# Ledger of designs, part 83: miniprotein binders against q53ft3

Target 1, 195 residues: q53ft3
Amino acid sequence: MFGCLVAGRLVQTAAQQVAEDKFVFDLPDYESINHVVVFMLGTIPFPEGMGGSVYFSYPDSNGMPVWQLLGFVTNGKPSAIFKISGLKSGEGSQHPFGAMNIVRTPSVAQIGISVELLDSMAQQTPVGNAAVSSVDSFTQFTQKMLDNFYNFASSFAVSQAQMTPSPSEMFIPANVVLKWYENFQRRLAQNPLFW
Key: E = the ipSAE of ESMFold2; O = the ipSAE of OpenDDE; V2 = 0.75 times the mean of E and O plus 0.25 times the DockQ between their complexes.

## First folded at step 10 (miniprotein)

Design fa15 (at its last look DockQ between E and O 0.88; V2 from the best seeds 0.64)
Fold by ESMFold2, look of step 12:
Structure fa15 (fold): chain B 195 residues (1-195), chain A 83 residues (1-83)
Amino acid sequence: as target 1 above (195 residues)
Amino acid sequence: SVEELAEEIRMALWYIQRIYERAKKRLEQGDVERALRALQLAYKWAKIALERAQELGLTELIEEAQELIQQIEELMEKIRESQ
C-alpha cells in the first residue's frame, strides 16, 4: 500500500505494521538523510474520507521515540517529499564534555504513516519544515536519484560480444541510458523546476 | 503488469488479515471501541481489495478477500449483539 524512498537506497514497499492503522519504515543511518519520499503504491488507496499523516521519529538519548508530524499523503496527493535533515539532533556536534559522556546510540529512525480521517488531519499542524524543500534541496535530491539510477543501470552493462541470445528479453544499449542521463542533467541545470 | 498488481493486492490482504487478528485480540482484552474501529478499517480496505481483484480477474485473490470480508462481518455482528 505504501512506499518509502531515500536517494541512494532501495525503495521500501513492505512497511512494518505496528498497529491496525499505523505503518512504519526503518531509516538506518538517518543522520545522512536529507529528504524522504513517501507514496502510495497505487493499487490499494485509502478508504473514502481517510488519508495518511506522515511522521518522523528517532530514538532520543533515553531510547524513547519522539514523533514529529511531517505532513500528509492522501488519495488526492498520493506522494510527497519531506525534508528531515532539519529535524535531527546530535548531528556533527562534538563537544569535549559531550564527547566523554556520549553513548553511541543505534542510528535508526522511522517514518510512520497513521491512517486517519481527513477531517482529523485537517486540524493537525506539521512541524515547521514539513513538506518544505528549497529548490536547491530538491535539485540535490533529484541529482542523487539520477546518479543512483545511472550507476545501477551501468552495473549491468555488457558488451555486444558478451551478449547471449535471449528472444524473451529486451535490452537497451548503455549509451542510450548515458545520453538520457546527460540530457536530463542539462535540463535540470537550466530549469530545476522543469518537471 | 498484472503480476505486480496481484502482489500489491496480496500484500494488502496480508495487512488486512493482521488488522482482523489484532481486533480479535482487543476484543478478548475488552477493548471493544478500538476493536470496532479496526474492523471498520479492515472492512473498507477488504472491499477495495476485492474490487481490485475482480477488475483484474484474479480468482484466488477474490476468494481470499471474500473469506476475509465474511470473517470481519461476522465479528462486527457479534460485537453489535453483545452491546
Scores: ipSAE 0.702, ipTM 0.895, lowest interface PAE 1.0, mean pLDDT 76
Fold by ESMFold2-Fast, scan of step 10:
Structure fa15 (fold): chain B 195 residues (1-195), chain A 83 residues (1-83)
Amino acid sequence: as target 1 above (195 residues)
Amino acid sequence: SVEELAEEIRMALWYIQRIYERAKKRLEQGDVERALRALQLAYKWAKIALERAQELGLTELIEEAQELIQQIEELMEKIRESQ
């Protein structure tokens, strides 16, 4: 139903279901992430009158999750890009000794999707500055993201003859990932304002 | 490809089955309102998955969706009859 994409990383399409109407993607090493794309895969839409509220969480200084509403995805606007770099800075210590003998803070953030009635979503206010509102900026970001992913993936391409059987390992063919990106790019080309 | 579309339908049915299971647990806990909301969501999504599987001629997924819809309908009916 849903996908989550970060430039230079494998696309995630298998959200963790944490409630009947709530789905989560983990974002490991989130401090290196500037933008996240959340999108519908295209085969199974939301039921009529419903959509998805998109939330972001990161661990605060006490390790407690802080949830913030980023925006929405709907059947009419099935993809959205969010800038999370400003949100993850929070209000915290800029202390110069922060790098000395530090206790490692969990480096995993989460994207949450809450399936809600459109009427309920209309009454919510996303945090400011999270959504990428400029079509030009979104198009440029998407092109760079796609280029970076394809270049990165191509640099690690391995012929079938070089692959070793590993019964405990699961591998996803590169062509499957490329098709999802091609579908995303096709939607963008068809309507740059679908987000 | 049809196989990629089929994979999304399989994943959706897997999620919907878990919605159904969660609804049963809500009901056991006495949360009838939340159980009914969960069943209504599961029902609507299962009908969508069924329609998509029918459009693609995916017999096994059609059967799986139909069975899940029947289970959801039966539970909703039992709740209705109880009041």
Scores: ipSAE 0.776, ipTM 0.925, lowest interface PAE 0.7, mean pLDDT 76
Fold by OpenDDE base, look of step 12:
Parts: structure tokens; sequence; C-alpha cells
Structure fa15 (fold): chain B 195 residues (1-195), chain A 83 residues (1-83)
């Protein structure tokens, strides 16, 4: 139902259910994370009239979790990008996760999703600097992710002469990746929200 | 792919099952209100999961969703009868 994405990391789809209506993704080495994408997988939407409040937790100076409301995901807005790097020094607020004993390890932050009524969500105020609301910011984030992927993929590129037989592996020509990249860039330029 | 969609439905059903089980525990603890809210959520999601499974012709997931819906309905009925 839910996914969590950090640039340069594998997509997380297996959230820990900590309550009837609350789910948590772990973010190891959270100090290196600037942005997080929370999204619906698309197959199973929220029930009508419901959505998800997205929270972030990090350990404070005492190692206690500090939770902050980042924003929301809904059927109408099935994905959201949040900047969490600037929140690491923020203050805690009342949150639906506070009463739960969530096992935490050092250097691990958490993204929490609370399934709530849309009407209730409308009464909540996210932290002001967390939500990437501008199209430009979204485009920049997407571009960075795309560049990261391209750079990563390109780092494995070898010429035909450099290839060693590996029957168990499949190979994709680098020019295919480049063509994909170019096409993606074109589509992104036309409509940053084309997906 | 159908396989990917099936996996997403399976994951959803797993969550719904856990919601149901937690609701039962809440009921045993005497928290009827919270149990009922949980069951309502589980029910709504289970119905959606069933619909998606049906659309894709996923027989096993259809059966699983139907069974889960029945269990939820039965428990909700028991709660209603106890009020």
Amino acid sequence: as target 1 above (195 residues)
Amino acid sequence: SVEELAEEIRMALWYIQRIYERAKKRLEQGDVERALRALQLAYKWAKIALERAQELGLTELIEEAQELIQQIEELMEKIRESQ
C-alpha cells in the first residue's frame, strides 16, 4: 500500500505496522538523508474519505524520538516529497506515535504514516519547511535522483572488449540507459508530474 | 505486471489481517470503540482488495479477501449484538 524512497537507496514497501492504523518505515543512517518520498503503490488506495498523515521521527540529544508532522498523502495526492535534513534540530510536537513503544536503534530515523479521516487531516498543521510544495523543487529533486541513478548505472559500464563471460547475468547496453535518460529528461521538461 | 499487482494486494491483505487481529485484541481488552474503528477500516480496505483481486482474476487472493471480509463482518456483528 505504501512506499518510501530515499535517493540512492532501495525502495521500501514493507512497512512495520505498529498500530491498527499506523505504519512505520525505518531510515538507517538518517543523517545522510536530505529528502524522502512517500507514495502510494497504487493498487490499494485509501478508503473513501481517508488519507495518510506522514510523520518523521529522529532521536534527540537524549536518544528519545522526536516526531514531527511532515505532510499528507491521499488518493488525490498519492506521493509527496519531504525535506528532512532541516528537521533534525527541530522541536517535537504532539503526534499519534508518541504512546507507542517503537524499537529504535542509533542513527535510525523513522517515517510514520497514520491513516486518518481527511477531515481530521485538514485540521493538522505540518512543519513549514518539510513539504516540497513547489514544482521547481520537485523537478530538482527528480533531476538529482535521475542523475544519481545514471551515475550509478554508468559506473558499471564496460566495453565489449572488457566484458568477461557471465552466463548468469543479463546486460543492458549503456546506450539504452542513455536513451532512457534522455527521454525521461524530455518528459520531465514537458511535465514534471508526467507520472 | 499482474504479478506485481498481486503482490501489492497480498501485502494489503496482510496488513488488513493484522488490523483484524489487533481489533480482536482490543475487544478482549474491553476497548470496543477502538476495535470497531479498526474493523471498519479493515472492512473498507478488504473490500477494495477484493475488488482489485477480482479485476485481475486472482482466485487465491479473492478467496483470501472474501474469508477476511467474512471474519470482519462476523466480529462486527458480535459487537453490535453485545450493545
Scores: ipSAE 0.421, ipTM 0.798, lowest interface PAE 1.2, mean pLDDT 83
ESMFold2 (binder alone), look of step 12: mean pLDDT 90; pTM 0.891

Design fa16
Fold by ESMFold2-Fast, scan of step 10:
Structure fa16 (fold): chain B 195 residues (1-195), chain A 83 residues (1-83)
Amino acid sequence: as target 1 above (195 residues)
Amino acid sequence: SVEELAEEIRMALMYIQRIYERAKKRLEQGDVERALRALQLAYKWAKIALERAQELGLTELIEEAQELIQQIEELMEKIRESQ
């Protein structure tokens, strides 16, 4: 039904069932993990009208688990990438795993999947910035590169009155560079794979 | 491969069987509401597993899924009759 992937580690496809509707994957050495991918394996979908709420737990300063809602997986969106390396510490947050008295190793984090009605899931708000992907990192890097290029190119801009004719040189109007920059940013925002 | 697809179906049936066993235990403890909710989830997933096994022509898994569905239906009917 479910899989859990961490870069550089073997994929996990056998979740531990801790309740009728709740499944967990263990994440040992979680402090070395930046991103976790949670996904449906593809053969057995969720029942109609249901989906999975994805939670992350880590040991607090006393070794007690703290659960945070990362996001969701559904039949319509069967995979999600989550950044866990910068999550805020939660205290006593309301979550469906709270009443389960799960005994855990203090150094091991967990991904939890709670099978819920879609309308119930719609009422929940994931922690901010958890649903990020390698695409977001690439987009940020690309935007910084665009900014650097535009700033560099525009630093050489001259007015028409300052141009001296030379057959060995070509000149590009600054407005053309600006229009390219704006068009590229817009296209990247719409679809990071437009290249 | 077909065997990899079959493995997911086997794993699902294992999870569903555990849901069924937990529902029986809850029913014995008098928690009819939780038992029924668990059985309804088990039923829906077992039907999905059956459909996938049928699509792949996996006779053994078809039989296992049908047997599990029958057990779930029988328990749900027993609960319905007692209300």
Scores: ipSAE 0.764, ipTM 0.918, lowest interface PAE 0.7, mean pLDDT 77

Design fa17
Fold by ESMFold2-Fast, scan of step 10:
Structure fa17 (fold): chain B 195 residues (1-195), chain A 83 residues (1-83)
Amino acid sequence: as target 1 above (195 residues)
Amino acid sequence: SVEELAEEIRMALEYIQYIYERAKKRLEQGDVERALRALQLAYKWAKIALERAQELGLTELIEEAQELIQQIEELMEKIRESQ
């Protein structure tokens, strides 16, 4: 039903269910994460009149989860990009004095999805500056990614004429595809709207 | 691919089964309103999963979804009769 993507990591599509209407994705090493993408997979939509409130949780100085509302995903807006770097800055786990008398579980953040009535969601206010962008559909996001891929990869294409007598053929070195993937991941981590 | 679509439906049915089990526990604890809310969510999602499985001709998932819908309906009816 749901997916969660972090630049440079494998996509997660198997949320852990913690209540009838609540699902979570674990984010290990969350202090290295700037952005997360939450999206619907596309085959099983929300029931009519319902959507998902998206929350971010990090452990406080006592190791207790602190949940913040980031935004929403709905059938009409099934994907959203959230900036979480500002929400986790100044965490006690990175402070020298924070380690002295604080009981803390290992730092694993979570993305939570709460399935709610759209009317209920309309009355809620997300934490400021968390939502970076939303897309009309995952298809639009995918199309932009493909466009970026073709534009980048084609900039390294060489004419067959430089390798053989047949000038009508072109070849793209396999290493260029890998370089594009690495560059795309790096740039997406810095600015998810760079393409 | 059809295989990827089938995996999403299968996972959805597992989530719905969990909702159903949670509803039964709510009912055992006397929380009828929360049990009904959970069953209503499970029912709506199970119907969606059934439609998708039927569209794709996935016989095993169709049967699984139908069985789950029947269990949900039977529990909702028992709650109605006891109230």
Scores: ipSAE 0.746, ipTM 0.918, lowest interface PAE 0.8, mean pLDDT 76

Design fa18 (at its last look DockQ between E and O 0.55; V2 from the best seeds 0.00; counts 0 for: pae O 2.1 > 1.5)
Fold by OpenDDE base, look of step 12:
Structure fa18 (fold): chain B 195 residues (1-195), chain A 83 residues (1-83)
Amino acid sequence: as target 1 above (195 residues)
Amino acid sequence: SVEELAEEIRMALEYIQWIYERAKKRLEQGDVERALRALQLAYKWAKIALERAQELGLTELIEEAQELIQQIEELMEKIRESQ
């Protein structure tokens, strides 16, 4: 249902379901992350009248998780870009994930999606510095992220004959990455206003 | 691709199944209200998943979705009857 993308990293499509209406993506090495894209995969939309509140969690100075509302994704806005680098100094607010015992590893942040009624979402106030506000900026940023990801992935591309056996490593065919890239670009082009 | 879409539907159905099972556990714990809300969400998603599976002609996923819908409906009815 949901995907999470960090520039230069593989797309995450397997969210951990931590509650009936809550999904979590782990973001390792979060200190190096500036922006995150959260998007709907498009196959299974939100039920009518519902959307997703997107939260970010990072460990505070005491190692305790601090959750902040980044923004929203909806059927009408199926993706959003969030700047998380500037949130590290922020204070946590009341969040729907607080009662959940989510196992956290040091240096791993989390993106949480809470499925909620649109009316309820409208009453919430995201942190001001998280959402990329302009369509143009979003489009440019997304394109840059895509390019960075593609470049990153392509840098590891080798032919079958060039592959060195490494049982400890997983490999993704280049055609899968390309297909993903093309699909994402298509979606972006069709609905650039999903932020 | 159809295969990719099928995988997404499968993932959704797994989530729905998870919600259903959690709702059952909540009922056993006496949390009827939360269970019902969970089932309502699961039901809505299951209907969407079924529709998508039907559109793509994915027989196995259609059957799975139908089964889940039936299970959810039965449990919801049981809850209503107990109130």
Scores: ipSAE 0.162, ipTM 0.631, lowest interface PAE 2.1, mean pLDDT 78
Fold by ESMFold2-Fast, scan of step 10:
Structure fa18 (fold): chain B 195 residues (1-195), chain A 83 residues (1-83)
Amino acid sequence: as target 1 above (195 residues)
Amino acid sequence: SVEELAEEIRMALEYIQWIYERAKKRLEQGDVERALRALQLAYKWAKIALERAQELGLTELIEEAQELIQQIEELMEKIRESQ
């Protein structure tokens, strides 16, 4: 019924059911994730008058999940894009800065979907500025990420005549980066979720 | 395409079966209200799955959905009669 997509990763469509009305997707290596797309697969809609509240959780210092409301998906708005990068930072000092080895923090976060009455969902307030709420916004976001990558990678390209001989360093020709960018941008324009 | 649609219906029926089993456990624990709420959700979703399977002519999934709906209805009726 539900899907979950992170740029550069395989789409997930098999949510783990944890209660009658609650489903979760695991997000390994979540520290590398900025945005998550949650969507309905399209064949089985929500029952009339119902929708899904979308939550994000990451493990706290004791490994316990901290759940935050990101937004909603409904039959009328069956996909949503959420920014989670700003939600990963700890706000309280629970452990010393140099003590990463003293407490193992799992690197797996979760997206949760709670199936609720639309009236109940209307009473809830998502955490500030988490929602980026359309497929068009996802396309714009992905184009900007792609532009950022191309610009960043190109800033390190040097002509063959300017190469510094370094035994352990590899240099990528700028034209290869350009070809990848153009191909990826073209494919993204045809289908924003092709990856 | 039909195979992808069938896979989503099959997955939905697995989720709904799990809701049904959990509702039975809640009922055994005396939590009638939560059991009924779970069964109502299961019923609504099973009806949707049935309609989609019928639209696509997926006989096995139609039969599975009908059986699940029957089980849900029977349990809901037993709860109603016991009140």
Scores: ipSAE 0.761, ipTM 0.921, lowest interface PAE 0.7, mean pLDDT 77
Fold by ESMFold2, look of step 12:
Structure fa18 (fold): chain B 195 residues (1-195), chain A 83 residues (1-83)
Amino acid sequence: as target 1 above (195 residues)
Amino acid sequence: SVEELAEEIRMALEYIQWIYERAKKRLEQGDVERALRALQLAYKWAKIALERAQELGLTELIEEAQELIQQIEELMEKIRESQ
């Protein structure tokens, strides 16, 4: 149902169920983590009219959990990237996990997903600056960077008729740049997170 | 792959089974409203899991989902009759 990904780590797809409607992923060594991706695996969506509120929890200096609302995942927006580097000292937000007796070590944070009605989620306010962008936004940014690079490189292109002899200069055929551009776009379209 | 999709369905059925078992415990403790909300969630997810298993022709998972749906329906009906 849910996945959780941190750069440089194995993807987690087996959430720990802590209540009928609540699921968690452990994040060991959380102080080294800057971003986390939370996503739906795709086979089993939320029921109609429901979605997931995504929380980040870390232990305070006394080992007590501090929970913060990061944002949401829904059937219509099934993945999101959250920046958590600035949240490790923040104040907690109102959250549905506070009454549960979840035992964890002081160095382990958690990502919590609470399955809720969409109407209830619409009334919640995530902590500021947590959401970075959707996966589609990463794709759009990357595509604009590729377009910019291609346009920049092609501005130096010359035809054989326009070429000034310079035996000490190295050059590459323009079609090499085009092939690289097309290959990268194809891979990005197949898997926006391949990088 | 079909095997990967089957594992996702199997994992979901395990979560749904957990919900069902906790709902039974809540009923034993007299917490009827939480039990009913849990069963309604389990029912909706079990129907989705059944649909996905049927789309993939996964006979064993179809049977597991059908059995779980039946159990959930029976318990919800008992609650309805006691109201």
Scores: ipSAE 0.717, ipTM 0.902, lowest interface PAE 1.0, mean pLDDT 78
ESMFold2 (binder alone), look of step 12: mean pLDDT 89; pTM 0.885

Design fa19 (at its last look DockQ between E and O 0.89; V2 from the best seeds 0.63)
Fold by OpenDDE base, look of step 12:
Parts: sequence; C-alpha cells; structure tokens
Structure fa19 (fold): chain B 195 residues (1-195), chain A 83 residues (1-83)
Amino acid sequence: as target 1 above (195 residues)
Amino acid sequence: SVEELAEEIRMALEYIQMIYERAKKRLEQGDVERALRALQLAYKWAKIALERAQELGLTELIEEAQELIQQIEELMEKIRESQ
C-alpha cells in the first residue's frame, strides 16, 4: 500500500506494521539523506475519508527517538516529498508512535505512516520546513535523483572492448540511458508534474 | 504488471490480517472500542482488496479476501451482540 523512496536507493514497499493503523519504514544511514518520498502504490487506496499522516523519527542527542510530523499523503495526494536533513536537530512533537516500543539502530531513522481520518489530519500541523511544496523544490529533488541514477548507471559503463561475456546478464547501451535522461529532463522542464 | 498488482494486493491482505489479529487481542484486553475501530478499518480495506482482486481475476486472492471479510464481519457481529 505504501512506498518509501530515498534518492539513490531502492524503493521500499515492505513497511513494518507496528500497530493496527501504523506502518514504519527504516532508513539506514539517515545522516546522508536529504529528501524522502512517501507514496501510495496505487493498488489499494485509503478507505474513503481516510489518509496517512507521515512522521519522521531520528535519534536525539541522548539516543532517544524524536518523532515529527512531516505531512500527509492521501488518495488525492498520493505522494509527497519531505526534506529531512534540516530536521535532525529539531524538537519532537506529539505523535502517535510514542507508545510504540520500536527497537532502533542508532544510524537508522524511521518514516512512520499513521492512517487517520482526513478530518483529524486537517487539525494537525506539520513541521514547517519539511514539506517540499514548491515546484522548484520538487524539480530540484527530481533533478538530484536523476543525476544520482545517471551517475550510478554510468559507473558501470564499459566499452565494447572491455565487455566480458556474461550470458546471464542483460545490457543496456549507455546512449539509451543518456537519451532517456535527456528526454526526461526536457519533460521535467516543460512540466515538472508530468507524472 | 498483473504480478506486481497481485503482490500489492497480497501485501495489503497481510496487513489487513494483522489488523484483524491485533483487534482480537484488543478485545481480549477489554479494549472493545479500539478493537472495533481496527476492525472497521480492516473491513474497509479488505473490501477494496477484494474488488481489486476481482478486477484482475486473481482467484486465490479473491478467496483470501472473502475469507478475511467474513472473519471480520463475524467478529464485529459478536462485538455488537455483546454490547
């Protein structure tokens, strides 16, 4: 039902259910994470009148988890981008995960989704700097993600002369990746919300 | 792909099953109100999962969803009768 994406990392779709209405994704090496995307997979939407409150947890100076409300995902807004890099020194707020005894590794942060009534969500106030609401910020995030992917893919590029036979592997020409990248950039520039 | 969608439905059903089981535990603890809320959520999601499974013709998942719905309904009815 839910997915979590960090730029340069694999999509996480296996959330841990910690309560009847609460799901958690682990984010290893959270210190290197600037942005997180939380999204609905689309197959199983929220029930009518419900959505998800998205929380972030990181260890404080004492190693205790600090939870902060980042924002929301709904059927009408099935994805959201959050900047978490600036939250690492923030103060915790009231949160639904406080009663949960979640074992954490010091280097692992968590994204929590609490399934709630839309009316209740409307009464909550996310931390001010977490939600990437601007088109520009979204574009920047997407650009960074694309650059990361391109760099990653390019790091594996080999010339024909360098290629060793590997019948079990499929290969994509680097020019195809580049063409895709360029096309994506063009589309992004024309309409940052084309997807 | 259908396989990917099926996996998503399966995962959802697993979560719903967990909600159901947790609701049962809540009942055993005497927290009827929380149990009922959990069951209502489970029921709504299970219905959606069933519809999606039906749309895709996924027989096994249809059966699983139907069974889970029946279990939830039975438990909700028991709660109602006990009140």
Scores: ipSAE 0.364, ipTM 0.761, lowest interface PAE 1.4, mean pLDDT 82
Fold by ESMFold2, look of step 12:
Structure fa19 (fold): chain B 195 residues (1-195), chain A 83 residues (1-83)
Amino acid sequence: as target 1 above (195 residues)
Amino acid sequence: SVEELAEEIRMALEYIQMIYERAKKRLEQGDVERALRALQLAYKWAKIALERAQELGLTELIEEAQELIQQIEELMEKIRESQ
């Protein structure tokens, strides 16, 4: 249902369910993380009228969890990038995760997703400027642009036997375009903001 | 791939099953309102999971979703009848 991505790390797609309506991802070595992407995997959306409030948790000096609201994901905005590098010394705020007994190791933070009614979410205020940008719209546009470019360029492919000499014209081997497309698409899937 | 989509549906059904189990526990504790809210969430998600499994022709997952939906409906009906 949910995914969590940190640049340079494998995507997490198996959230720990800590309550009927609450899911968490562990972030080991969280002090080295500046941004996290939270997104819907796409197959199972929220029920109509519901969405997800996204929280960041880190242990304080006594090991007690400090939870902060980062922002939201919804069926209409199914992915978002959150900046967490400045939150590791912040003060906790009201949150729905405080009554849960969650086992964690030292230096492990968590991303929490609380499934809630959209009306309830509309009255919540995220800390600072945690939400960086709308990733889903950029990703969809970029994927469509990549596909369109590759298909267009490929439609002009010719074999060497089909070519006529044209000294003033430059050519690019078709496999170069394919390799670039595959590399770009892979990097975009790993980090939509790499470019 | 279809296998990746099937895994997402399978994981969702596992989450939904746990919602159902937690709702039963809340009923044992007398927390009928939270139990019903949990069951309504589980029901809505289970119907979505069933639809996705049907779209992909995943017969095992279709059967699992249908069984879970029936369990949820039965429990919700029992709650309504005893209120």
Scores: ipSAE 0.715, ipTM 0.902, lowest interface PAE 0.9, mean pLDDT 79
Fold by ESMFold2-Fast, scan of step 10:
Parts: structure tokens; sequence; C-alpha cells
Structure fa19 (fold): chain B 195 residues (1-195), chain A 83 residues (1-83)
């Protein structure tokens, strides 16, 4: 139903269901991530009157998740780009002079999708500046990202006959990637703010 | 194309089946309100998956969706009768 994309990484389309209405994607090495794209795959829409609230979570200094509302995806706007670089903790440790190095919790963040009534979503306020808002910069960034992602994913495409079974490796059907890419590019061309 | 669309529907039905199983556990724990909300979500999404499978002529997924819808309806009816 859902996908999650970070430029230069394999697209994720198999969210982990953590509650009856909540789904999560893991983002390893999140400190290197500036933007995340969340989208609907296009075959199964939300039920009428419902949508998805998109959250971002990172581990605090004690390893406990800190959840922040980034925005929404709906049938009318089935994809969204979020800037998460300004939402991360521990940035002080990146300067040349740091405190004593402490073994940190693994750098794994999460994107969460909570399926909610549109009326409930309308009453919520996302954290400031998470959504990309500049029309021209957004269009250029998104096109560059789509091209980079499509080229990267396509470089690993194989026919069904050429696939070698691997129990520990996840595979994404090329059709899912192509359908998402084409739908996203088409909508972006029509309205850069469709998300 | 149709084969990959079928995979998307299959994955959705797996999620919906899990919503149903989670709703049953909520009910066993006495959380009737949460169980009903979960069943209503599962029902609505299963109907959508059925419609997509029917549009594509995917007989096995049509049957799977219909079976799941029946299970959801039966549990909702039992809850209604007990209240």
Amino acid sequence: as target 1 above (195 residues)
Amino acid sequence: SVEELAEEIRMALEYIQMIYERAKKRLEQGDVERALRALQLAYKWAKIALERAQELGLTELIEEAQELIQQIEELMEKIRESQ
C-alpha cells in the first residue's frame, strides 16, 4: 500500500505493521538523510474519508523514540517529500570539539504512517518546515531525485527468469517502481505542489 | 504488469488479515471499541482490495478477499449481538 524512498537507497514497499492502523519503515543511518519521500503505491487507495498521517522518529540519548508529525498523504495527494535534517538530535556532537564519546544507540530512525479520519488529520499541525515548500526548488529537487532513484533501481532490474533465489534478500517488482515513478512524475509535471 | 499488480493486492490482503487478527486480540482483551474500529478499517480496505481484484480478473485474490470480508462481517455481527 505504501512506499518510502531516500535518494541513493533502495525503495521500501513493505512497511512493518505495528498496530491495526500503524505502519513503519526503518531508516538506518538516518544522520545521512536530508529528505524522505512517502507515497501510496497506487493500486489500493485509502478508504473514503481516510488518509495517512506521516511521522518521523529518531532515538533520543536513552534510545527511546521521539515522534514528530511531518505531514500527510491522502488519495488526493498520495505522495509527499519531507525534510528531516533539521529535526535530528545530537548535532552538537558533529562539531570538531565534542564531549567524551559515549556509545550511542544505533542510528536507526523510522517513518510512521498512521491511518486516520481526514477530519482528525485536519485538526493536527505538522512540525514547522518539514514539508518542502519552494515550487521551483521542489520541482528541480524532485526531478533530480526521481531520475537518480529510477536509474539506481533500474540498474538492478532483472527478468523473473534471471532471478536467483536468496532467502535473506528482499526484492521489489520493477512494475511497482515504474508505476510509482510514472504517476509521481506525471502529477509533478501537472502541479509541483500536488503532495 | 498484471502479475505485479496482483502482488500489491496480495500484500494489502496480508495487512488487512493482520488488522483482523489484531482486532480479535483487542476483543479478547475487552477493548470492544478499538476492536470495532479495527474491524471497520479492515472491512473498508478489504472491499477496496476485492474491487481491484475483480477489475483485474484475479480469481484467487477475489476468493481470498471474499473469505476475509466474510470473516470480518461475522465477527462484527457477533459483537453487535452481544451489545
Scores: ipSAE 0.778, ipTM 0.926, lowest interface PAE 0.7, mean pLDDT 77
ESMFold2 (binder alone), look of step 12: mean pLDDT 89; pTM 0.886

Design fa2
Fold by ESMFold2-Fast, scan of step 10:
Structure fa2 (fold): chain B 195 residues (1-195), chain A 83 residues (1-83)
Amino acid sequence: as target 1 above (195 residues)
Amino acid sequence: SVEWLAEEIRMALEYIQRIYERAKKRLEQGDVERALRALQLAYKWAKIALERAQELGLTELIEEAQELIQQIEELMEKIRESQ
């Protein structure tokens, strides 16, 4: 249903379900992350009248999660890009006087998706610095990334299904998404306008 | 392309199955309201998964979705009958 993408990392398409209406993606080493893309995979839409509220969580100095509303994904706008670098706490994150932070602990943040009624979502206010100002450009980029992922994955899946006696038992392994990402990066490096 | 689409439907059915299992636990804990809300959500998702599987002619996933819908309906009926 949902995907989560960070530049330079393996795309995630299998969220952990933590409640009937709540899903999370882990973001290890989140201090190195500037932007996160959250998107619908495209086959299973939200039920009519519903959408997804997107949250970001980081561990405080006591290891307790601190949740912030970043924005929304809906059937009408199934992808969103968020800047999270400005939301990170100075305690665990790099800041102008980072050398004064004497404690470094491994940090894992989370992206959360809460499935909610659209009317309920309309009453909520995201944190002001989360949404990327160049929305049109990034939306186009996200759609092209998603298209490339689906095309690559489907081609690989068909190839493997043809080699298997029981094609219905086939699945798409994580290795396929890694190969897609590597191919996309290679193409992007050769032609920056590719995306 | 169909296999990737099929994989998303399989993932969705796994999530929906977990919603169903969570609803059962809520009932065991006496939380009927949360159980019913979870089942209603599971039902909506399962109907979508069924429709997509039917559009793509994916017989195994059609059957799996129908079985899950039946389980959801049966549990909702039990809640209704328990007054």
Scores: ipSAE 0.763, ipTM 0.919, lowest interface PAE 0.6, mean pLDDT 75

